VH-VL binders against q80uz0r647to840. Designs and how they scored, part 1

No score or structure here was measured in a lab: all are predicted.

Target 1, 194 residues: q80uz0r647to840
Amino acid sequence: RALVIAQELLSSEKAYVQMLQHLSLDFHGAVLRALENVEQEGREPLAQEELRQGLRELPAICDLHQGILESLEQRLGDCGEGQPQVADIFLAREQEFEHHAAHILQFDRYLGLLAESCLLSPRLATTVREFEQSSQGGGQSMKHRMLRVVQRLFQYQVLLTDYLNNLCPDSAEYDNTQSALTLISKVTDRANES
Positions, changes and structure headers below are counted from each chain's first letter, unless a header gives other numbers; antibody chains aren't numbered by Kabat.
F, E and O stand for the ipSAE by ESMFold2-Fast, ESMFold2 and OpenDDE, each averaged over both directions (binder to target, target to binder). V2 = 0.75 x the mean of E and O + 0.25 x the DockQ between their complexes.
[cut] marks letters that were taken out.

## First folded at step 1 (VH-VL)

Design b8
Fold by ESMFold2, look of step 5:
Structure b8 (fold): chain C 194 residues (1-194), chain A 120 residues (1-120), chain B 108 residues (1-108)
Amino acid sequence: as target 1 above (194 residues)
Amino acid sequence: QVTLKESGPTLVKPTQTLTLTCSFSGFSLSTSGVGIGWIRQPPGKALEWLAHIYWNDDKRYNPALKSRLTISKDTSKNQVVLTMTNMDPVDTATYYCAHKPYSWYAFDIWGQGTLVTVSS
Amino acid sequence: EIVLTQSPGTLSLSPGERATLSCTASQSVSSSYLHWYQQKPGKAPKLLIYAASSLQSGVPSRFSGSGSGTDYTLTISSLQPEDFATYYCQQYDSSPYTFGQGTKLEIK
């Protein structure tokens, strides 16, 4: 049953990475380009720099999950015997999960800065509106899209808890999975405290 | 919100069995991941972990005391019970029960503790 | 078993000063399982820091934790009168789950 849960982790990670790639490549790049134009039209260096820094977390989150996906594919590519080992994939990237923590902490601030910047720049407002309408079937708010970024961490908690409950309690993989859950919970606690 | 309270005898004679009950509110021990542990503290001394039990009835005991300890839960009564056999004066301590929201977390909420004195 | 040795045993400081409390493990502890508690006389312990560096809800931001492996630190950046108490570190990595012997932080 542990292997089935590990395969669910892999398949859902593939879908999540595809979503992150669309968000990181299409929207993030368009907004950063529009911010450079706002600077040329009228200087607002501190507020625009804060927004730019917040947006840089998305590419880093995408890179993190691409690495997780590649490692999961390597570990689960063959249908073999024995206990799966996937917890170390998360533990090896403990520091990189800080990009999720930064995203959570900056989320409301990022949305506020973007909204304020859209009020000051019709060009930026048009860019955001066009992305919301053209890149998505039926258009979804920027807030909804950013929330999907953190949603994966809650899914990890569910999957890894279920995985843990199907491992031998005395195994190293059991202990490592507990550590991975602690790592993920540290990041999600910031979402609950918002 | 979350509260725990220890109850049981405060004076026990040597060789007797101590039974302590942890009564709690504000959470359910049927919630996945949740656990309750028992910790004691002799007067003026450090804390010593005794045992814990989780929602799925997974139990663990301090190896030095394992032969003397039994932990159990009654989810419908919101209670966890600890028994400790063959009490000795060195077991005089304040006994605490404490809540864990997940198996990997610390003890985040503690009961007020109950002092158990072992003497003739 | 993992022995946690806290240093110093007693720390005498004045309000406003910075306190640094050490916890050294006899073997490596995963930081996810290293926790800090505060205990005032006659009261139950109160969780301050979990997973080495995560601040428990309701704990003032002047408290912080750091460390990895065998060496962990609790820092109080500017002592308040209510911070004078005994502090314990705890590991939940390997059974038996152990606490340090405590550092008593007292007013000078």
Scores: ipSAE 0.000, ipTM 0.432, lowest interface PAE 20.6, mean pLDDT 81
Fold by OpenDDE, look of step 5:
Structure b8 (fold): chain C 194 residues (1-194), chain A 120 residues (1-120), chain B 108 residues (1-108)
Amino acid sequence: as target 1 above (194 residues)
Amino acid sequence: QVTLKESGPTLVKPTQTLTLTCSFSGFSLSTSGVGIGWIRQPPGKALEWLAHIYWNDDKRYNPALKSRLTISKDTSKNQVVLTMTNMDPVDTATYYCAHKPYSWYAFDIWGQGTLVTVSS
Amino acid sequence: EIVLTQSPGTLSLSPGERATLSCTASQSVSSSYLHWYQQKPGKAPKLLIYAASSLQSGVPSRFSGSGSGTDYTLTISSLQPEDFATYYCQQYDSSPYTFGQGTKLEIK
């Protein structure tokens, strides 16, 4: 049962990372290009810097989850019929989750700035629209995609809890999973404060 | 295993165009998130980023050199090509291509590099 | 452009010693976009640290990174013979993506 849950963790991580890659690279790049064009046109500076700052954590978050995905693939590929080890994947990346925390804290502000900027810049609005309509995004809104970044942490809580409930309490993996849950909870608590 | 290898002329005359090819294996440029970049290093000097290209054909150029640079990919051949026009002796350097697997901001695996000398 | 200044230019130490390398940016750089590379003579650079403090896979734990804003540090807790090389910091905060001038770590 624990293995099955770990496999679910992996499969969901794959889907999530695919979305996140598109968000981190394509959206980020497109927005920056749009902003640069606005500047070149001599338009009043939008909250461009703030908007750029709002996007700054996306690459790091993407790397974080890419690393998690890679590790999950490795661990689950190697475990065969044995007990998988997945908890330490999260524990080893405690510092990286600070980028995720920063994203959560800036989430509302970023979305607000983006909305305002789109009102002031037709080019930016078009860029965002095109991104939202892209096939890679599945037609989901930008807000929805950004929210998914936050929601993934809560999904970790659910999945790891279920994972924990199917582990031997005397196992090292059990203890490590508890620690991983604590780590994730610290980050999600910041989400609740926002 | 990811590998990259630079190929092209090692000697270029001033004002001529340099064309370098990065041949890679172990990954595909059709994979979402993947990119390849070019970085050069003059002898005994620091590294300089030139350009990079992503799986979706998105391209980035060093602004100072943008007018001279063109980057393209052939996914079917597992190749990335960099073209640099109007070469000058100051462009003498080792040219590297490097892989961005999923990292937006870092190159994790590099080719061996190829020394390009610009001389009359 | 963002100029990254590394210090010292040359660092002479013995095996077993602690090495501290500095990278100072001309303007604030997000930690997400600050990276460290190692390069040995005649070889391509090797990624060591990404996002200021994250250890690249396969890199020994004696390597660590820290910092924020304009000041970043690479630390090698106990130098091994294979660690003597040139180290570069790099930023992807803004184009062009610039490197520091490098710190050469040599054997004392």
Scores: ipSAE 0.000, ipTM 0.521, lowest interface PAE 13.5, mean pLDDT 88

Design v8
Fold by OpenDDE, look of step 5:
Structure v8 (fold): chain C 194 residues (1-194), chain A 124 residues (1-124), chain B 107 residues (1-107)
Amino acid sequence: as target 1 above (194 residues)
Amino acid sequence: QVQLVQSGAEVKKPGASVKVSCKASGYTFTSYAMNWVRQAPGQGLEWMGWINTNTGNPTYADDFKGRVTMTTDTSTSTAYMELRSLRSDDTAVYYCARETYYYGSGTYFYFDYWGQGTLVTVSS
Amino acid sequence: EIVMTQSPATLSVSPGERATLSCKASQSVSSNVVWYQQKPGQAPRLLIYGASTRATGIPARFSGSGSGTEFTLTISSLQSEDFAVYYCQQYNNWPLTFGQGTKLEIK
């Protein structure tokens, strides 16, 4: 059953990465282009810069999960493996999960800055609106999509816990999975602090 | 109930300044931008600018730059608009208007609540 | 700035009849148009936003349509309380701009 859970992890990661790619490449790019071209009366350059900085986390997070996905695909393959090894995929990327921490901590601020920027620039607002209306996003709001980024870590907690419960306690994978859960929990705990 | 209550009518001489207040109630003041719109007697609506009530950052229409200052007092949920160097053509009813922002199925900006207006008369 | 032009300046219509008000933008504003109603001595009242979305509490007889540069406010069956001045406003470009208004009066 551990293999089945690992496969669920892979399948959900694929869907998640697709969403992230759309956010990172299309939304991020479109917003940055709009910010560069907007003529704002009385705009606050610092606020715009803060928005840009907040958006920088998206490509980093996307890269992180792209790597996770690639590793999962390699480990599980098309036919699967009798003894899956997936916990080290997360442990090897401990430093990269700091981008998720940043995202969680700055989530409300990011949305506020985006809203403010849209108020300052109706053109930017239109850009965001157009993006939200795209078919690839399923009609979900940007807020919803950004929340999914945060929610993915909680999904990891659930999936890895289930995975752990189906491993041999004396196995190396069991210990590594516990470590991975600890890693994810450290990041998600910041959500509670915010 | 959302309410915007503005200060009373003002009579000023040319060259003077006027400061109009708009007290908000019934909602979180810092969650909505405040706009200022004026209307000369028998004329249409003219957008003057807006202020981000959260950051305090104002944006002014070009026609008013240098003469207008928009501020807020978050402790009293009050927005202020000061217009300086008044001229006769500044005679108008001045409105504060709350701008609502919807960021869901789309991005929408509109003025959903208005103050009752403040008549400012500029005469020699 | 984007110029919003409303027509006609004055529209005379009888109660119970249909009223059609036009708003034209000097350039495309997508669907980022708002309609307001203003009665004498009162502040403007929100009617339609996003060109076609009726605000909460606005009667169904009010409808908005259009995109790009051509917009229309329609009142299907005029009531006595509907006689007022109507303004369109764009929020697609900076600065925000209003039309000059259409006065709807009793014929």
Scores: ipSAE 0.036, ipTM 0.629, lowest interface PAE 2.8, mean pLDDT 90
Fold by ESMFold2, look of step 5:
Structure v8 (fold): chain C 194 residues (1-194), chain A 124 residues (1-124), chain B 107 residues (1-107)
Amino acid sequence: as target 1 above (194 residues)
Amino acid sequence: QVQLVQSGAEVKKPGASVKVSCKASGYTFTSYAMNWVRQAPGQGLEWMGWINTNTGNPTYADDFKGRVTMTTDTSTSTAYMELRSLRSDDTAVYYCARETYYYGSGTYFYFDYWGQGTLVTVSS
Amino acid sequence: EIVMTQSPATLSVSPGERATLSCKASQSVSSNVVWYQQKPGQAPRLLIYGASTRATGIPARFSGSGSGTEFTLTISSLQSEDFAVYYCQQYNNWPLTFGQGTKLEIK
């Protein structure tokens, strides 16, 4: 049943956006502020500047998924008992998915830079720990939280494949879902090749 | 050379409070978080909480929430731990411990330097 | 919360011999284990971190191994100053938790 799978897509997107908002808006801001204090003392290493630049991709990823969530809520909130139409929500955001690719391509390097920066700045390390120990952080390591960014794309592939299998092959939604799967697969393939 | 020097032993009655000090030297105080760990006589180590020495924000272990207050004075490079509503099973040696960080092994910390310990005895 | 269980509670060995101390976590902690040494009347001393890396100034006779849930501290060729209590601690998950200690005694 396509509608059930579309509802699963909505509910899991809501949880993902909450995680991204905490990571992108609260943690990212706190890390940049900790790095700013080091920079004002005229000592910021090149590795910390590279980390700062890489972390700026997280707000774009958060914006993308906030938009997807809002569209899913509108589309499925108005949908009664008919076949849902959600595939074009992803197709409309192809350019925004480039932010996923940029982040994914740099993920291992940014984790390494974060680790190096924490060794050079105990203040930054303390900021990371405060975030990880907060109730909003759920006690997971920063590595595991960053990994969830990537894992959502694979979850989309699973959900959209299940969704496709429950659509009429003659429908426009079937064709759009195939196109959405192609879009998501191109992004994940770029990540795997890096 | 890093050194953590704690205040002297204290004898307290049940229901009282105790405030233990930990003065740091040999490093930049605000660059490393401070933890508090206690050890009852003949027992193992029990983590009590930690404080961000730069922001003054503490985090307490669940067993101590509501009874402990951790503070810092950055001008004197000193951390404080106050334990209230003391009872006889709070008799222990209380340690401050400076933590280090290793992000690649995980995101939580272990302690590279310890204070000498402060014995707090709670008896009538 | 992750429970750290040390065994044996007491280990009696002769100087010059090898001691093997065990620490088991209730769930995987990767390699995020530290070992401390504590002599009577003294504060704990950092010995091993990352399961296997010696802290600065720790002699080569101390070695650590393990990952996941099983960890071992080995002291080769024991010296008289090595008789103490040893604690493991995990730093993989909040809250930080300690093992109950293994007392290393001279036979």
Scores: ipSAE 0.006, ipTM 0.483, lowest interface PAE 11.2, mean pLDDT 81

## First folded at step 4 (VH-VL)

Design w48
Fold by OpenDDE, look of step 5:
Structure w48 (fold): chain C 194 residues (1-194), chain A 124 residues (1-124), chain B 107 residues (1-107)
Amino acid sequence: as target 1 above (194 residues)
Amino acid sequence: QVQLVQSGAEVKKPGASVKVSCKASGYTFTSYAMNWVRQAPGQGLEWMGWINTDTGRPTYADDFKGRVTMTTDTSTSTAYMELRSLRSDDTAVYYCARETYYYDSGFYWYFDLWGQGTLVTVSS
Amino acid sequence: EIVMTQSPATLSVSPGERATLSCKASQSVSSYVVWYQQKPGQAPRLLIYGASTRATGIPARFSGSGSGTEFTLTISSLQSEDFAVYYCQQYNNWPLTFGQGTKLEIK
């Protein structure tokens, strides 16, 4: 049962990373290009710089999850029918989850900044529009896609909890999974404090 | 005055093509995306696609892919919609509609300006 | 695609009365719903966007409400000029889709 849950973790991570790559590479890139055009027009308010800084978390988050995915693939590929070892994948990346915290905390802010920038730059607005229309992401709004980044942490909580419940309490993996859950909870709790 | 003015009514035979124009005035043409919506007689509204008036990049609804071409002329602030291989069921009033947005904890889009419509009649 | 279903197809109401028009989405569209009014021989006119925000110049008697899959356009006191066809439209998913319309007629 633990292995099945780990497989679900892997499969969902694959799908999530694909979406995240689209956000990180396509959306982020397009927005930055649009902002550069705005800057060339002499319209570089402080808000645009803040927006750039806020969106900078997306590539970092993408890198984080790419690493998680790679590690999951490796671990689950090697274990065969044995007991999976996945909790340390999260624990080893504790510092990187700070980008998630930043994303959550700044979510409303950078969306607001994006909106302001779109009002000043029709090019940026159409960039956002085109991104929302992209096939990848099921035609969901940019905001919804951004929210999926936040939601993934909650999915981790659910999946890892289920995973935990199917581990031997005396196992090292059990303890590590508890630690991983604590790590994820700390990140989500920080978001709730804002 | 902010307005969209479309070309006049067209009568076409099946298999022919029609090109409808939509001239914008009173605002910056390249600042707003342009959409096309049609309405068959006595029927509802059907979205056909939109065009980025800045880049000229169009996106079409699946039902019209391969038969429709949307273009713009920024020098004249005019959007064009060409529909090819016309059929009788293409008989409709075709509208251009300007798209805009507002932000309220999210981006909301809407058509705030419409052309007067162009009747295209396809008959043998 | 998201299907927008309006009800009723025809609504007969007397002048001065309240009219309530329904629009249902086949899946959640958040608050990304727009309402248009169309009179015979005219282009649609924007009434409400973002499910509940009145467009500029729209009388206060028009109001929109709802989120997710259920939306309502309300005309608090019908005026003679309000008898028309009303369309809802979703902007949450591509392709953009409209309801089939509700005809508001004089009772």
Scores: ipSAE 0.420, ipTM 0.790, lowest interface PAE 1.3, mean pLDDT 92
Fold by OpenDDE, look of step 8:
Structure w48 (fold): chain C 194 residues (1-194), chain A 124 residues (1-124), chain B 107 residues (1-107)
Amino acid sequence: as target 1 above (194 residues)
Amino acid sequence: QVQLVQSGAEVKKPGASVKVSCKASGYTFTSYAMNWVRQAPGQGLEWMGWINTDTGRPTYADDFKGRVTMTTDTSTSTAYMELRSLRSDDTAVYYCARETYYYDSGFYWYFDLWGQGTLVTVSS
Amino acid sequence: EIVMTQSPATLSVSPGERATLSCKASQSVSSYVVWYQQKPGQAPRLLIYGASTRATGIPARFSGSGSGTEFTLTISSLQSEDFAVYYCQQYNNWPLTFGQGTKLEIK
C-alpha cells in the first residue's frame, strides 16, 4: 500500500512539473518582455521591479520540483517491490522550499501588481490572456495556475500522511516521513497566515 | 461614439465562404481583444474564437479550427472573420464583441461592446 | 469544456414581481461568470460580470450572486423592458461557454 501511494506521488508530480515548466518558461518570459515595454513608457518602475522579483521565484520553484521528480523516479525505479524511500527527498531540500514560502507570502501582492500592469499595458493584458488559453495549462486561468503552485504543498501533506499511515512505525522511513510532514507544514502554515 | 459596426447580411451556397467585417470606432482598436460569437436562429450563443488586435494573432475554438480565419486591419480599425466550407447549420447571426476586464482579486473578463450582428444564410 | 446549464428554460412573471434565474456550471468556475440580456433582433447586452458586479448603466434592480458551480441572476421588480432572454457565460476555462438561455416572458 505504501508503494502504491508513492507511485501516486510520482504520477502527480509528473503532471505538476509539466504545468510548472510552462509557467516558469513561457509565462515568466512573456511577462518580463511585456514589463520591459511598460518600463520604457516610464510607468510605475518600482512596482514593475517588485513584480519581476516576485515572478523570479517561479524558476526556483520549478527547479525544486524537477529535482523532486527526478529523485522520485530514481527511488521508485530502484526499489522494485520493496519499501520505497521517498521522505528524505523532501528533507534534503528544506532550503529550497523557502522559495515556496516567498511565493505564498507575495501571491496576492504580485497578482495585484500584475493586474495594475495589465491596465497600463494592453500588450501585457493580451499576453496574460493568451497564456491562459494555452493547452498546457488545461485552459485554466493564470490565477488558478499560480494557485496550483501553492496547492501542491497541501497535496504533499495529504499524500505523505497517507503514506505514513501505511508504513511500519518502527521503520526509519516512518520517522523521516514525520519529519518531512513537519517541514511541509511549516511552509503551508505560513500560507494560512497570509 | 464607441461602437462596432458589422457588414450586411450574406446569402451563400453550401461549400462557399463568407467574410464578415467589424469596424470599431470611438476607442483604441488595438487596446481590446475582439471575439466572435454566433447564434443560430432560435438558439443560444456560441463562442468561435478571439484575436489579439495588437499582434493580429488569433485563437479559435476547436469546433472551428481549420475552417475559420480571423484577421484585423489596424489602419481601418476593422476585424474580419472568414468561415469556409459553409454548411446549412452555419446559418446564424454572427457577432463581433469587444473584450475587456476588471480586476478584483482576479481577472474578470467580459464582452462589454457588441456589433449589431450579421446574418449569414446558407441554403441550396 | 465547461457546460453552463440555465433554468428554467422559460420563466413567466408579472410586472413588478421578482424574477430569479439560475445558472449551473459542470465544474467550478470560481466567480468568473457573466450575465447578458438579449432582446429580439438585438445583440446581447452586458448585465453582470464577476458573478455579482453590475455593469455601468445597468439598473439597481439587477443583481448577481453565486460562486463555484451555482449562480443566480435576480431582478427585484420586473419592468416591461426586462422581458428578454438572459444568458450566463463562464470565463474560468477555455473555451468560453454560454448557457442555453432563460426566456423571461410576461405572465
Scores: ipSAE 0.383, ipTM 0.772, lowest interface PAE 1.3, mean pLDDT 91
Fold by ESMFold2, look of step 7:
Structure w48 (fold): chain C 194 residues (1-194), chain A 124 residues (1-124), chain B 107 residues (1-107)
Amino acid sequence: as target 1 above (194 residues)
Amino acid sequence: QVQLVQSGAEVKKPGASVKVSCKASGYTFTSYAMNWVRQAPGQGLEWMGWINTDTGRPTYADDFKGRVTMTTDTSTSTAYMELRSLRSDDTAVYYCARETYYYDSGFYWYFDLWGQGTLVTVSS
Amino acid sequence: EIVMTQSPATLSVSPGERATLSCKASQSVSSYVVWYQQKPGQAPRLLIYGASTRATGIPARFSGSGSGTEFTLTISSLQSEDFAVYYCQQYNNWPLTFGQGTKLEIK
C-alpha cells in the first residue's frame, strides 16, 4: 500500500510541476518583459524592485519541485517491486523549502504589489488578463493559481501521513517520513499564522 | 475627453461582410484591452471577443470563431471588428468596450467605457 | 462555458419600492461578477464590479452582494430613472458571459 501512495506522490508531483512551469516560466517572464518595457519608456512603477524580488520565489519553487520530481522518477522507476524510499528526497531539500515559506507569507502582498503596478502600467494589467485566459491554466484566476502553489504542501501532509501509516514503525523509512512530515508542517504552519 | 466613437450604421445583404471601427481618444489606446459586444433588437448582450491592443492578439468567442476578425491600428488608436458571411440573425447593435480592472484579493475585469454602438442590418 | 441566469425576466415595481434582482452562475465564479444598467437607446452603463463595489458616480441605493454561484443586485427606494434593463456578467472563466437581463418596469 506504501508503494501505491508513493506512486500517487509521483503522479501528482508531475501534474504540479506542469502547473508550476506555466506559472513560473510563462507568466513570470511575461511580467518581467512588461516591466522592462515600462522602464524603457521612462515610467517608474511604485515598488517595481520589490515586485521583482517577490517574483523570484516562483522560479525557485519550480526548480525545487523539478528536482523532487526527477528524484521520485529515479527512485520509483528503478525500484520496481522493491520497498520505496522517498522521504529523504524531501529531507535533502530542507533549505530550499524556505522559498515556499516566503511565498506563503507574502503572496497576497505580491499580488497587491502587482495590482499597484498595474495601476501605473495598464499594459501590465492586460498581460495579467491574457495569462488568466490561457487554456493551459484552465481559465483560473491569478489568485487561484497562486493559492495552488501553496496547496501542494497541504497535499504532501495528507500523502505523507497516509504513507507513514503504511510503513513498518521499525523501518528507517518510517523515521525519515516522520522527519519529512515535520519539515513540511513547519512550512505550512506559516500559513496558519498569517 | 475620454471616449470611443464608432463608425455609422450599415445595411448589408446576407453573405456579405461588415467592418466596424471604434476610435479611442483621451487615453493611451495600447494600455487597455478592447472588447466587442453585440445586442440583437430586443435581446440581451452577447460577448464576441477581445483584442490585446498592445500586441494585436485577439481572442474570439466560440460562436464567432471562423467568421470574425478583430484588429487594431495603433497609429490611429482605432480597433476594428469584421464579421463575415452575414446572416439575418446578425442584425444587431455592435459595441466596442474598453476593459479595465478592480483589485480586491484578485483581478476583477469590467467594461468602464462603451462606444455609442453601430447598427448593422442584414436583409435582402 | 458558464451560463448566467437572471431572474425574474421582468420585474414590475412602483417608484419608492425596493427591487431585488438575482443572477445565478452554472458553476462557481467566486466574486468575479459585474452589473450593468441599460436604458432605452443607450449603451450599457457600469453599476457594480467585483460583485459588490459601486462604480464611480453610482448612487448608494444600488448595492450588490453574493459569491460563488448566487449574486444579487438590490435597488432601494427606486427612482424614475432606475427603470431599465439590468445585466450581470461573469469573468471567472472564459468566455465572458452575460445574463439574459432583467427588465425593471413601472407597475
Scores: ipSAE 0.294, ipTM 0.628, lowest interface PAE 3.6, mean pLDDT 84
Fold by ESMFold2, look of step 8:
Structure w48 (fold): chain C 194 residues (1-194), chain A 124 residues (1-124), chain B 107 residues (1-107)
Amino acid sequence: as target 1 above (194 residues)
Amino acid sequence: QVQLVQSGAEVKKPGASVKVSCKASGYTFTSYAMNWVRQAPGQGLEWMGWINTDTGRPTYADDFKGRVTMTTDTSTSTAYMELRSLRSDDTAVYYCARETYYYDSGFYWYFDLWGQGTLVTVSS
Amino acid sequence: EIVMTQSPATLSVSPGERATLSCKASQSVSSYVVWYQQKPGQAPRLLIYGASTRATGIPARFSGSGSGTEFTLTISSLQSEDFAVYYCQQYNNWPLTFGQGTKLEIK
């Protein structure tokens, strides 16, 4: 049933947003503290500007999904036993999904730039280590945590496909769900091809 | 020249505490994390926790949480590990170990420098 | 938490022979295993990191191999100074964990 799948989308989005909030705070905190330490030592890292650029993607992804969660809560909480309508929530945010595409394409580069900065500042390396050992992240490496950010998009594909299969093919929600799947697939295609 | 030198052996009664020191030489103390590992007689290695030597923030293994305190003194390049409420099964050699990394699409951490060890004997 | 299990617990071999020590992880640790040697009364010494890379100053008779969950330390021609306890450690996941050790002793 479509409503059951839409409720599963909502509940899993809550969990994802909580993970993003934790990751964004810990990642940003670690890198910002590290950049302040390098500046205090009077040595300017070659990649300082590029690192700051990379820092902006995770908070932007977090903001995107906070908006999705809010809309899902309103749509599924307010409509009672009405037909679910959730596909337009994703379509309304099409351009904001470019932050996921940027993350997919750039995170290896930004981790490499961070590692190069750690060669110039061993204190930065210790700060990265503290972030990676954080108990809030389950002890997983930075690379694994970055991968979990993109795994949500594959989960959307599974959930929205199941949702689509439980909609009337001549309904507007069916058409919108096909469009949402296409949107998500364009972003994940970058992950598969890279 | 690059070395970790620990304080000498200790004999303690059950219920007492012990504080082991680990002095770093030949490198910048605050640039590397310091770990503590113990080894009971005839047993393997047991990780106790680590301390960020720049901020002084420790992280403890679950089995030691509540009984261990790790601190640093950056002015003397010295790390300390204090274990409280000693029991006979705390008899062990206690090591400090410097942590470093290499990068290969992620950070990978290992111990490249160890102190000589401090024997702590807990007996009535 | 990743459990590292070493086997055998004790390996008895004669000098000049080949020794093969095994280390198994409870889940994949990629190639992120380190081997330490510990002689009686001494601190551990780093031998191998990245499963197969010898640390500086380690003789070529020591070699490491493996990936995923199974790892091997091989000593091709044992010298008298090689009789010690050997530990593996994974560094793929926090917390860092050690195997229980393999004692290599004279047959």
Scores: ipSAE 0.233, ipTM 0.627, lowest interface PAE 3.9, mean pLDDT 84

